# Designs tried in a protein design chat: VH-VL binders against NAD kinase (nadK). Part 133

Target 1, 268 residues: NAD kinase (nadK), of Syntrophomonas wolfei subsp. wolfei (q0aze0)
Amino acid sequence: MKIILVNNRFKENTEKKAQEIAGQLSALNVEVIIDNGLDEPYAGTVDFIMVLGGDGTMLRAARRYGQRAIPVLGVNMGTVGFLSNIEINELAEYLPLILREEYSLEARMMLEVAVFQQQSLLTRVFCLNELLLRSNSPRMLSFALEISGQKLEPYRGDGLIVSTTTGSTAYSLSAGGPIADPQLDAFIVTPVASHIINKRPLVVSPEREISLHLLEEREAIIGIDGQIKMDFGAENRVLIKRAPHPLLMVNLKAKPFFTSIDRSLQRQ

## First folded at step 9 (VH-VL)

Design P48 (from K9 with light chain N92D; framework fv_bermekimab)
Fold by ESMFold2-Fast, scan of step 9:
Structure P48 (fold): chain C 268 residues (1-268), chain A 123 residues (1-123), chain B 107 residues (1-107)
Amino acid sequence: as target 1 above (268 residues)
Amino acid sequence: QVQLVESGGGVVQPGRSLRLSCTASGFTFSNYGVHWVRQAPGKGLEWVAAISYEGSNKYYAESVKGRFTISRDNSKNILFLQMDSLRLEDTAVYYCAKDHLWFGRSSYGMDVWGQGTLVTFSS
Amino acid sequence: DIQMTQSPSSVSASVGDRVTITCRASQGISSWLAWYQQKPGKAPKLLIYAARSLQSGVPSRFSGSGSGSDFTLTISSLQPEDFATYYCQQADSYPLTFGGGTKVEHK
């Protein structure tokens, strides 16, 4: 059995725990590859991915490995979040079930984001939460949104978010988007500080193709899961589709989404 | 250099057929929707037909619907207009034009135009 | 079909003049309007798209305004190379339609 252990190198306690867990897994004849974010994603075949940390670490793991159809388990290190299934102090209890592959999987849709520069594909990335288009200056953006070839009225404001249902509780929520059941597959399109008062969040089929481009030369950026940032100008266009594969999240114990979000909203 | 070049125009007889071609160079043809726009001598611009970048969607002006067929060959960078049942009112310079934005399935305007090819009738 | 009405059909102007051309759609087209310049014997050139977005390489003396059904193209200080025919074109829905054109000619 080969396991990738994903952690955050910038957190001293998390790095120490990752090394400790790697040692314990190795003692059980499990080959462990540690991904602390410094190197390129591990290119070989693996059987399981264990993510040690909060939601941010899970988002990085999903971008790096989510399209490979490998089970991914979120192990919480003491940070409240939506993407972990067990706590670190429960790992020893659940480890035999992991090694025997006695767990269920929950599929979560992902976005495929293709960014073009002067007609050429600049980059293609996958993400679990969202793409954000935003102004990189005090000036308001003017941009166009197409949904499956349907041209919507121009957007004028600070930006736009295109989110998965998993991402409905992330940046989209902060911008006024709806809370969505992550078992549903849908795009959520949420304006950021629109100067057009009639612009509402849209919930559209995941079979839709969404494209964005600037109508005026402005300084803008696109952000992916809040972790990747790229310059975006009038010569750029972004194309967003449902990713070919969902992220396969491991369920070892019941963790009802609605109970979690209800509790979180009371603390905001 | 981004360029569109029309060909296939000429003198025709009423009721006959004619195929116009438009060859693209200097850009990725398969990324753009393309249009045919005509202009009768001394008259204004009239949009004729369009085809989406992947070829799935085709649109026609009412005056040519059922008589003209737009098509494209992305492997050869060529746009076609098959013109059947030609009428005297079809006399015009025919321009091909590319959409300003790439991967658009709708138009935002046309930024590159060919020089035009003349379709006319002899007595 | 959406009908585009341009006015005036012609305008006589001198170099340095401010020229205003109006375009009216028979129904609402949001901001989906383009403006073109055409010189005798030549193909049209895109000036403005999405009602107010200046095409790359087009001089800043050209500007567009309007939304919904009423649109304006303005040339703030007419230059010798600007004597031409100008067309508006709605891009809201198919079939696409052009205005009748406005000829900007010497006084």
Scores: ipSAE 0.072, ipTM 0.643, lowest interface PAE 7.1, mean pLDDT 89

Design P49 (from K9 with light chain N92Y; framework fv_bermekimab)
Fold by ESMFold2-Fast, scan of step 9:
Structure P49 (fold): chain C 268 residues (1-268), chain A 123 residues (1-123), chain B 107 residues (1-107)
Amino acid sequence: as target 1 above (268 residues)
Amino acid sequence: QVQLVESGGGVVQPGRSLRLSCTASGFTFSNYGVHWVRQAPGKGLEWVAAISYEGSNKYYAESVKGRFTISRDNSKNILFLQMDSLRLEDTAVYYCAKDHLWFGRSSYGMDVWGQGTLVTFSS
Amino acid sequence: DIQMTQSPSSVSASVGDRVTITCRASQGISSWLAWYQQKPGKAPKLLIYAARSLQSGVPSRFSGSGSGSDFTLTISSLQPEDFATYYCQQAYSYPLTFGGGTKVEHK
């Protein structure tokens, strides 16, 4: 059995804990690869991915490994989050189930984001939560949204979010988007501070292709899962599709989504 | 240099067929939808047909539907218009034109045009 | 089909004049309208797309406005090279349709 341990390189205590866990797994004859974000993603075959940290670490793991159709377990390191299944203090109890592959999997859709500069592919990335287009200046953006070749009325405002259902509780929620069951597959398209009153969030089939481009020269950026930022101008275009493979999340214990979001909203 | 060049126009008899070609250079042809637009002598512009960048979607003006067929060869950077059952009303300069936006499923306007090829009739 | 009606059919103007050309769609087309300039014996040139977006390389004296069914092309200070025929074109749905054209000619 080969396992990747994904951790946050910027947290010293997390590095130390990852090494402790790696030692424990090696003692059980499990080959361990540690990914702290510094190197290229591990290119070899692996059987399981264990993510040690909060939601941010899971988003990075999903971007790096989510398309490989490998089970991914989120292990919380003491912060509140939506993407972890067990707490670090529970790992020892669940480890035998992990090693015997006695768990269920939940598929979570991902976005495939292709960014073009002129006609050349600048980058292709996958993400679990969302793509954010936003103004990088006090000036309002003017941009076109296409859904499977259908042009909507031009958007005028601070930006737009294209989210997965998993991302419904991230930036999309803050911008007025709906809370969605993450087991459903859909794009959620949420405007950011639209000048047009009737611009409402849209819930769109995941089989649709979504594209965005600026209609006027503006200073804008795109953000991916709140972790990657790129300049976006009138010469750029973005194409968004459902990714070829969902992230396969490991369920070792029931984690009630709706009561969890309810508690989070009460604390805000 | 970004360029479209039409060919295949000429003098034809009513009821005959012609095939027009448009050769693209200086840009990635396979990334753009392309159009045929015609203009009769002394008259305005009339959109004739369009084909999507991958070739799967084709559109026609009512006046040519069933008589004209648009096609493309992305490996050779060539757009075609097969014109069957030609009528005197088809007399025009035929322009090919490129969509402004790459990978567009819909048109936003046409930013590059050829110089045109004349289709006319003898009696 | 969506019908595009341009007015006027021709306008006589002098260098330095403000020229306004209007275009009306037979149904709502949002902002999906383009404007073209055509000089005698030449192919059309795209000036404006999405009703108000100026094409790269087009002088700032050209501007577009409008949405829905009524659109305007304005040339703020006519230059000698601007004497030409102008066409609107709806890009809302197929089949695409052009207006009848407006000829801007010398007084």
Scores: ipSAE 0.476, ipTM 0.757, lowest interface PAE 3.0, mean pLDDT 90

Design P5 (from K9 with heavy chain T28Y; framework fv_bermekimab)
Fold by ESMFold2-Fast, scan of step 9:
Structure P5 (fold): chain C 268 residues (1-268), chain A 123 residues (1-123), chain B 107 residues (1-107)
Amino acid sequence: as target 1 above (268 residues)
Amino acid sequence: QVQLVESGGGVVQPGRSLRLSCTASGFYFSNYGVHWVRQAPGKGLEWVAAISYEGSNKYYAESVKGRFTISRDNSKNILFLQMDSLRLEDTAVYYCAKDHLWFGRSSYGMDVWGQGTLVTFSS
Amino acid sequence: DIQMTQSPSSVSASVGDRVTITCRASQGISSWLAWYQQKPGKAPKLLIYAARSLQSGVPSRFSGSGSGSDFTLTISSLQPEDFATYYCQQANSYPLTFGGGTKVEHK
């Protein structure tokens, strides 16, 4: 068995815990690869991915490994989130089930995002939550949104979010988007501070292609899962579609989504 | 140099067929939707047909629907217009034109045009 | 089909004049309108797309405005090379349609 341990390079206590867990797994004859984000993703075949940290660490793991059809387990280490399944103090209890491959999987859709500079592909990335297009100045943006070749009325405002259902509780929620069952496959298109009073979030088939480009030269940025940021101008465009493979999330412990979100909304 | 060059125009008999070609160079042809636009002598512009960048979506003006067929060969950078059942009313200079935006499923306007090829009738 | 009506069909102007050309769509086309310039014997040249976005290399004396059904092309100070025929074209939906053209000619 070979396991990748993903940890947060910016948290000292998660690095220490990663080393402790790696030692425990090694003692059980499990080959361990530690990924703290500094190197290229491990290219070999692995059986399992264990993510130590909060939602941010899971988003990075999904970007790096989500398209490989490998089980990914989120292990929480403090901050309450939506992408972890068990707490760190529960790991010892569940480890025998992991080693016996005795668990269920939840498929979570991902976005495939292609960003162009003129005709050249700048980057192609996968993400679990969302793409954000946002103004980087006090001036509002004017941009075109296409859904499978259908041009909508131009958007004028601070930006737009294209989200997965998993991302419905992230930036999209803050911008007024709906809470979606993460077991559904759909894009959620949520405007950010639109100048048009009745611009509403759209829920769109995951078979659709979405594209964005600016209609006026403005300072703007694209954000992907809140972790990748790049400048976006009138010579750029972005194409978004459903990624070829969903992220396979390990379910060891009953964690009902709806009761979890309900409790989160009761926070002060 | 970014250019489109039409060929295949000429003098035809009514009811016959003609195939126009448009050869692209200096840009990534397979990334753009392309159009045929015609102009009768002394008259205005009339959009005729369009094909998406990958070739799966085709659009026609009502006046040519069922008679004309648009197609493309991305490996050779060539656009075609097969014109069947030609009528005197089809007399025009035929231009090919590329969409302004790459990978677009929809048009925003046409920024590069060929020089045109003339289609006329001898009776 | 969406019909595009241009006015005037011709305009006589002198160098330095402000020239305005209007285009009306038979139904709403949002901002999806392009403007072209055509000189005799030559292919059209794209001036403006999305109603107001100036094409690269086009002089700033050309500007577009409007949305919905009513659009205007303005040449703020006519130059000798601007005597030509101008066309609007809706890009809202297929089939694409052009206006009838406006010839800008010498007085």
Scores: ipSAE 0.434, ipTM 0.728, lowest interface PAE 3.0, mean pLDDT 90

Design P50 (from K9 with heavy chain V34M; framework fv_bermekimab)
Fold by ESMFold2-Fast, scan of step 9:
Structure P50 (fold): chain C 268 residues (1-268), chain A 123 residues (1-123), chain B 107 residues (1-107)
Amino acid sequence: as target 1 above (268 residues)
Amino acid sequence: QVQLVESGGGVVQPGRSLRLSCTASGFTFSNYGMHWVRQAPGKGLEWVAAISYEGSNKYYAESVKGRFTISRDNSKNILFLQMDSLRLEDTAVYYCAKDHLWFGRSSYGMDVWGQGTLVTFSS
Amino acid sequence: DIQMTQSPSSVSASVGDRVTITCRASQGISSWLAWYQQKPGKAPKLLIYAARSLQSGVPSRFSGSGSGSDFTLTISSLQPEDFATYYCQQANSYPLTFGGGTKVEHK
């Protein structure tokens, strides 16, 4: 058994805890590769990925390893997030189940984002939460949204979010998007400060292909999972589709999504 | 630099066939949807047909559907219009035109046009 | 099919005049309208796409407006090279359709 242990070395005590866990796993004849985010993703084959940290660390792990169809477990080390399944103090209890492969998997769709400069592919990135297109100046954007060859009325505003259902509680929520059951597969298309007040979020089939391009010369940025940022101009185009593989999230412990989100939205 | 050149027009008899060609240069032909637009002498523009950048999707005006076939050869940068069962009302200058947007699945307008090739009929 | 009606069919104008040409779609086409200029014996030239987006290299005296079914092309101060025929074209759905054209001619 080979396990990748993903941690964020910039968080307090995560490096020390990762080393402790690696030692425990090695004592059980498990090969451990530590990914602290500074090096290239591990290129070899592995059996399991354990993510030590919050949602941000899980998003990084999903971009690096999510397309390999390998079980990924989120282990929380602090503030409870939406992408972790167990707490660090519960790991010892659940480790025997992990090693015996006695757990269920929850598939979470991912986005495949292809960014073009003129006609040439600049980059292809996978992400778990969302693609954000936003203005990088005080000026409003004017852009075209095409869904599977169907052009919508041009958007005028600060931007647009194309989100997975997992991402429904991230930037899309802040922009007025719906809260979606993460077990559903769908794209959520949410306007950001649209100049047209009745511009609504759209929920569309994950088999649809979505494209964006600017209709006027403006300075804009695309953001991916809130962690990758790229300049976007009138000579750029982005194409978004369902990634070939979902992220396979390990479920060792039932987590009540709806009560958790309800608690997070409670007023003072 | 960007250029489209039509050829294959000429005098034809009603009921016969004619094949038009359009050679592209100065841009990556395989990345753009292409169109055929015609204009009868002294009349306005009439859109005829379109083909997607990869060649999978083809669209036709109702007046030519079933008689005309649009195709392309991306390895040679050539667009074709096969015109069968020609009628007197098909008399026109035929333009090929490039769609404005690369990899577009829908049209955004036609930004580069050829000079046209004339199709006329003998008695 | 979406029918595109242009008005007027012709307009007589002098250099320096403001010229407006209108285009009406038989059904809603959002903002998916292009405007073209055609000079005698020449191929059309794209002026505006997406109702108001000015094509690169086209002078700023040309502007487009409108959405839904009603659209306008405006030439703010007509120049000698602007005497030509102008066409609108809907790009909302196939089959694509052109307006009948508007000839801008000398007074």
Scores: ipSAE 0.575, ipTM 0.804, lowest interface PAE 2.3, mean pLDDT 90

Design P51 (from K9 with heavy chain A50V; framework fv_bermekimab)
Fold by ESMFold2-Fast, scan of step 9:
Structure P51 (fold): chain C 268 residues (1-268), chain A 123 residues (1-123), chain B 107 residues (1-107)
Amino acid sequence: as target 1 above (268 residues)
Amino acid sequence: QVQLVESGGGVVQPGRSLRLSCTASGFTFSNYGVHWVRQAPGKGLEWVAVISYEGSNKYYAESVKGRFTISRDNSKNILFLQMDSLRLEDTAVYYCAKDHLWFGRSSYGMDVWGQGTLVTFSS
Amino acid sequence: DIQMTQSPSSVSASVGDRVTITCRASQGISSWLAWYQQKPGKAPKLLIYAARSLQSGVPSRFSGSGSGSDFTLTISSLQPEDFATYYCQQANSYPLTFGGGTKVEHK
């Protein structure tokens, strides 16, 4: 068995724990690859991915490996979040189940984001939570939204979020979007500080294609899962589709989504 | 230097009680489950009991259930075995042993063992 | 309880010989089996865990194989320090149980 350990290179305690866990797994005849973000994603075949850290580390793991249909387990290192399943102090208790493949999987949809300059593809990335289009200056954006070729009335405001259901509790929530059951597949389209009254979040089929482009020259950025930023101008277009494969999240322990989010909101 | 050292063995009378101790050094004792394993003179190994790293879970061999009690003091790095209603059949060298995997189950064997302490009977 | 049957009870061997010891569980234990070496008057030493994983510091002449209910420990070329008693131990469920032991002795 081959396992990737994904950790946060910028947190000293998570690096130390990753080394300890790698040593334990190697002692159990498990081949371990450590991904701390410094190198390209591991290109070989692996049986399991263990993410050591908070939601941010899981988002990076999903972007790098989520399309490979490999089980991914989130192990919380003391950070509050929605993407971990077990705590670090529970890992040794569950490790025999992991090695025997005695766990269930929960499929989480992902976005495929393609950015074009005119007719040329500039980049293609995958993400678990959302794409954010926003102004990078004090000026509002004017932009066009198309859903499966249907051209909506222009948007005017600070930006727009296109989110998965998993991402419904991230930036989309902060912008007034709905809380969605992550077991559902849907795009949630949430405007950011729209100047036009009555622009509402949209919940649309994951089979639809969403495109965005600016209607006038502005300083804008595209943000992916809050971790990737890229400049976006009037010559650019972004195309958003449901990714070919969902992220396969390991479920070792019941984690009731709705009671968890309810408690989180009470602490706000 | 990772080690376990047993003490408390000796000569006892049948029906009496005895308490064994095992002192750990060189590793984080509170991270590991620890076991008692015994071996009668000229005989094979017999597993006796285990206590989880935090002290909450305990398991016993059928032959000692209700008579022996395993416990630990993580602040002092000490494992105990309280042996009540002792029988001649309890004559053995008693070893303490550490789980190989930290915070875990005993699925990966026992990698560190003490030298053993002898329990025998005057009869 | 899971009963562990180990065979043979003893084997006479010379330095350089290949020695094979077998262990049978009364029910399926997956790969959760450990092998130990014990020399007279000494505590046991872990050789192999999870049926086939060699413990750090143990010579490569020792190997384990098997899964389910039937397991083997092999010493490919017996050395003078290998004359000892060997035990298997199931690690699948409590209570943990050991095999009866196999004594590897001089011819």
Scores: ipSAE 0.000, ipTM 0.396, lowest interface PAE 18.0, mean pLDDT 86

Design P52 (from K9 with heavy chain A50Y; framework fv_bermekimab)
Fold by ESMFold2-Fast, scan of step 9:
Structure P52 (fold): chain C 268 residues (1-268), chain A 123 residues (1-123), chain B 107 residues (1-107)
Amino acid sequence: as target 1 above (268 residues)
Amino acid sequence: QVQLVESGGGVVQPGRSLRLSCTASGFTFSNYGVHWVRQAPGKGLEWVAYISYEGSNKYYAESVKGRFTISRDNSKNILFLQMDSLRLEDTAVYYCAKDHLWFGRSSYGMDVWGQGTLVTFSS
Amino acid sequence: DIQMTQSPSSVSASVGDRVTITCRASQGISSWLAWYQQKPGKAPKLLIYAARSLQSGVPSRFSGSGSGSDFTLTISSLQPEDFATYYCQQANSYPLTFGGGTKVEHK
């Protein structure tokens, strides 16, 4: 069995804990690869991915490894998040089930984001939560949104979020988007501070292809899962579609989504 | 540098067929949808047909549907319009035009046009 | 099919004049309207797309406005090279349709 341990070396005690866990797994005849986010993703075949940290670390792991159809387990190292399944102090209890492959998997859709400049592909990125297009200056944006070849009325405002259902509780929620059951597959398209009152969030089929481009010269940025930022101008175009593979999240312990969301909203 | 050049127009008899060609240069032809637009002598512009950048989507004006076929060869940067069952009403200068947006699945307007090729009729 | 009606069919103007051309769609087309200029014996030239976005290289005296079904092209101060025929074109749905044209000619 080969396992990748994904951690954030800049979080307190995380690197030491990753080394400790790697030693314990090696004693059980498990080959361990540690990924602290600084080097290129491990290119070899692996059987399991264990993410040590919060939701941010899981988002990074999903971008690096999410398209490989490998089980990914979120292990919380402190603050409770939506993407972790067990706590670090529970790992020893659940480790035998992991090694015997006695767990269920939840499939979480991902976005495929392709950003072009003129006629050239700049980058292709996969993400779990969302793509954000936003103004990078006091001036509002004017941009076109296409859904499967249908042009909507131009958007005027600060930007737009294209989110997965998993991402419905991230930036999309802050911008007024709906809370979506992560077991559903859908794109959620949420305007950011639109100057047109009738612009509402849209929930569309995950089989749709979404594209964005600016209609006027403006300074803007594209943000992916809150972790990648790149400039976006009138010479750029972004294409968004369902990624070929969902993230396969390991479920060892029942985690009630709606009760967790309800508690989170009551304390804000 | 960016240009479209039409060819294949001429004098035809009613009921005959004619194939127009449009050669693209100076841009990545395979990234753009392209159109045929015609203009009868002394008349306005009339949109005729469209083909998407990959060639999978095609649209036609009602007046030519079933008689005209649009196609493209991305390896040679050439757009075609096969015109069958030609009528006197098809007399026009035929322009090919590049859509403004690349990889578009719909039209935003046409920013590069050829010089046109004349199709006219004799008895 | 969406019918595009341009008004007027012709307008007589002098250099320095403000010229306004109107285009009406038979149904809502959002902002998906383009404006073209055509000089005698030449191919059309794109001036404006998406109702108000000025095409690169087009002088700032040209501007577009409107949304839904009513649109306007304005030339703020007519120049000698602006005497031409102008066409609107809806890009909302196929088949694409052009207006009948407006000829801007010398007084």
Scores: ipSAE 0.472, ipTM 0.763, lowest interface PAE 3.1, mean pLDDT 90

Design P6 (from K9 with heavy chain T28K; framework fv_bermekimab)
Fold by ESMFold2-Fast, scan of step 9:
Structure P6 (fold): chain C 268 residues (1-268), chain A 123 residues (1-123), chain B 107 residues (1-107)
Amino acid sequence: as target 1 above (268 residues)
Amino acid sequence: QVQLVESGGGVVQPGRSLRLSCTASGFKFSNYGVHWVRQAPGKGLEWVAAISYEGSNKYYAESVKGRFTISRDNSKNILFLQMDSLRLEDTAVYYCAKDHLWFGRSSYGMDVWGQGTLVTFSS
Amino acid sequence: DIQMTQSPSSVSASVGDRVTITCRASQGISSWLAWYQQKPGKAPKLLIYAARSLQSGVPSRFSGSGSGSDFTLTISSLQPEDFATYYCQQANSYPLTFGGGTKVEHK
C-alpha cells in the first residue's frame, strides 16, 4: 500500500504532524510520500491520498491528483470546512478502516478549464470548486457566454462564476448562486454584479461545454478555486467542460451536508 | 500574414459542376470555422455555406442545399466548395471567409476574407 | 430564415457628416449582428461584431448600437475613405443572412 500525504507547509505544525502520521503508517507497512506543495506532484502510482488540512489544502490536492481516480480523504486540522470527512483527532480510530478499504466513496465532479491565447492552448487546469471571470479594473466587463454552441444574451457586469455542485457553497454562494446537493452533477453559472436585470444563476447539464470570451478590450482575470490567477483579455477564450474523472472522496462517517450549510448560513 | 486565397472559378455551362478551393495561410486553419459567401454582379452579399473547425458540422443556404457540398482538409489548410447542377442564378464572385473566433461552435462575424473568385456562364 | 432589412438603400453625404444606417431583423437576434464595409471591387471588411464591439484597427468614428431586432451603424464625421457599401449580417443562427446593403455616396 502506498499513500500520498498532502499537507500545507504554511500552516503551523502541519509538517510535524505529517511526519508523525507518516511514521505511524510506515510502522503498519504503508509506504508514504509527503507532498507539502513545494515540488511537482508525485508521478508514481499510489493507492490512497490523505489530505491534512482545510478546504484549501483539499482544493490543491484535487487539482494535483483528482484526475487519477484514487480515493482521497480529507482530514481536518482545526478550521471547520466542507471538504474534510474526519478530524485529525479521529484518525487513529479510523485508520484500521482505511487500511482494510472499509469505506464508501463519493464522486465529486471536477471542471476541466482550457484557456487559449489567440489560436493556441495556453493552459489546461482541473478544479473542484469553480472558475471565476472578473474585472481587474473599475470598468465592467462585456462578455459572451456560450453553452454547447448556443449564445446567450451578452453579459455586462463584474464577471461570472462557473461552478461545480461542490463549489456551490464557495464563491458562487457569495454571488447569489443556489446551494446544490453535492451528490448532483451540474454546472452552476452565477453572474457577478450583472448590470442586466434578471440575469439569474443557471443550472446546466455537466455534459455541456461552456465557453467565455470578452466582447470589449478590458482588464480581466480568470481565477481557479481561488488559488490560481491568470490574465484574461479579448485575445483569450476559455472552454469549460466536465473533467474526465471525478474526485473520489472517502466517506468514513456521515456528514449531514444540509444541516451544516444551514448552520453556516445563519452565522453569515 | 493572415490570408485566404480562392481559386477554381471560371466560365461554366449550366448543369455542369465546378469545385472552388480556398487556401489559408498565416493562422491555424484547423482552429476556425470557415464560410463561403457570394455576390452576384451589382448585387449584395449572400451567405452560402459554412463548416465547423473540426469539420463535423456543415451549414447551407436554402438556395444551394442539395447541390453544393462544403468540405475542408485541415492537413493542407484548404477549404472546398463542390458545386453541382450549376444554374445561371449561381453567377457570382465567391469569397471564402474565416470566423473571427477560434474553436467557435457559433459564428460571431467573419474577420478575414479572400479576394474572391468569379463563377460565370456561357452558352 | 431570418430576414435582414437595411435602410436606406443609399445615402448621399459630404465629408464631415454624421451618417446612420439601420438594420432590422425579422425576429429577435439578441446582439448577434455584425457590420461590414465593402469598397468597389474589394472583399468586405468586418467593422463591428456583437452589435457594438469595434473590430481591431477600425476607427472610433464607427459605432454600433441596438439589440433584439433593431440595430444602427453610425459614422460620425464621415471621411473620404468611408464612401462604400455597408452590410449588416445576423450571426444568431444558421443560415446566416445579410442585409441588402446601404451605399454611402458623394452628394
Scores: ipSAE 0.481, ipTM 0.774, lowest interface PAE 3.2, mean pLDDT 90

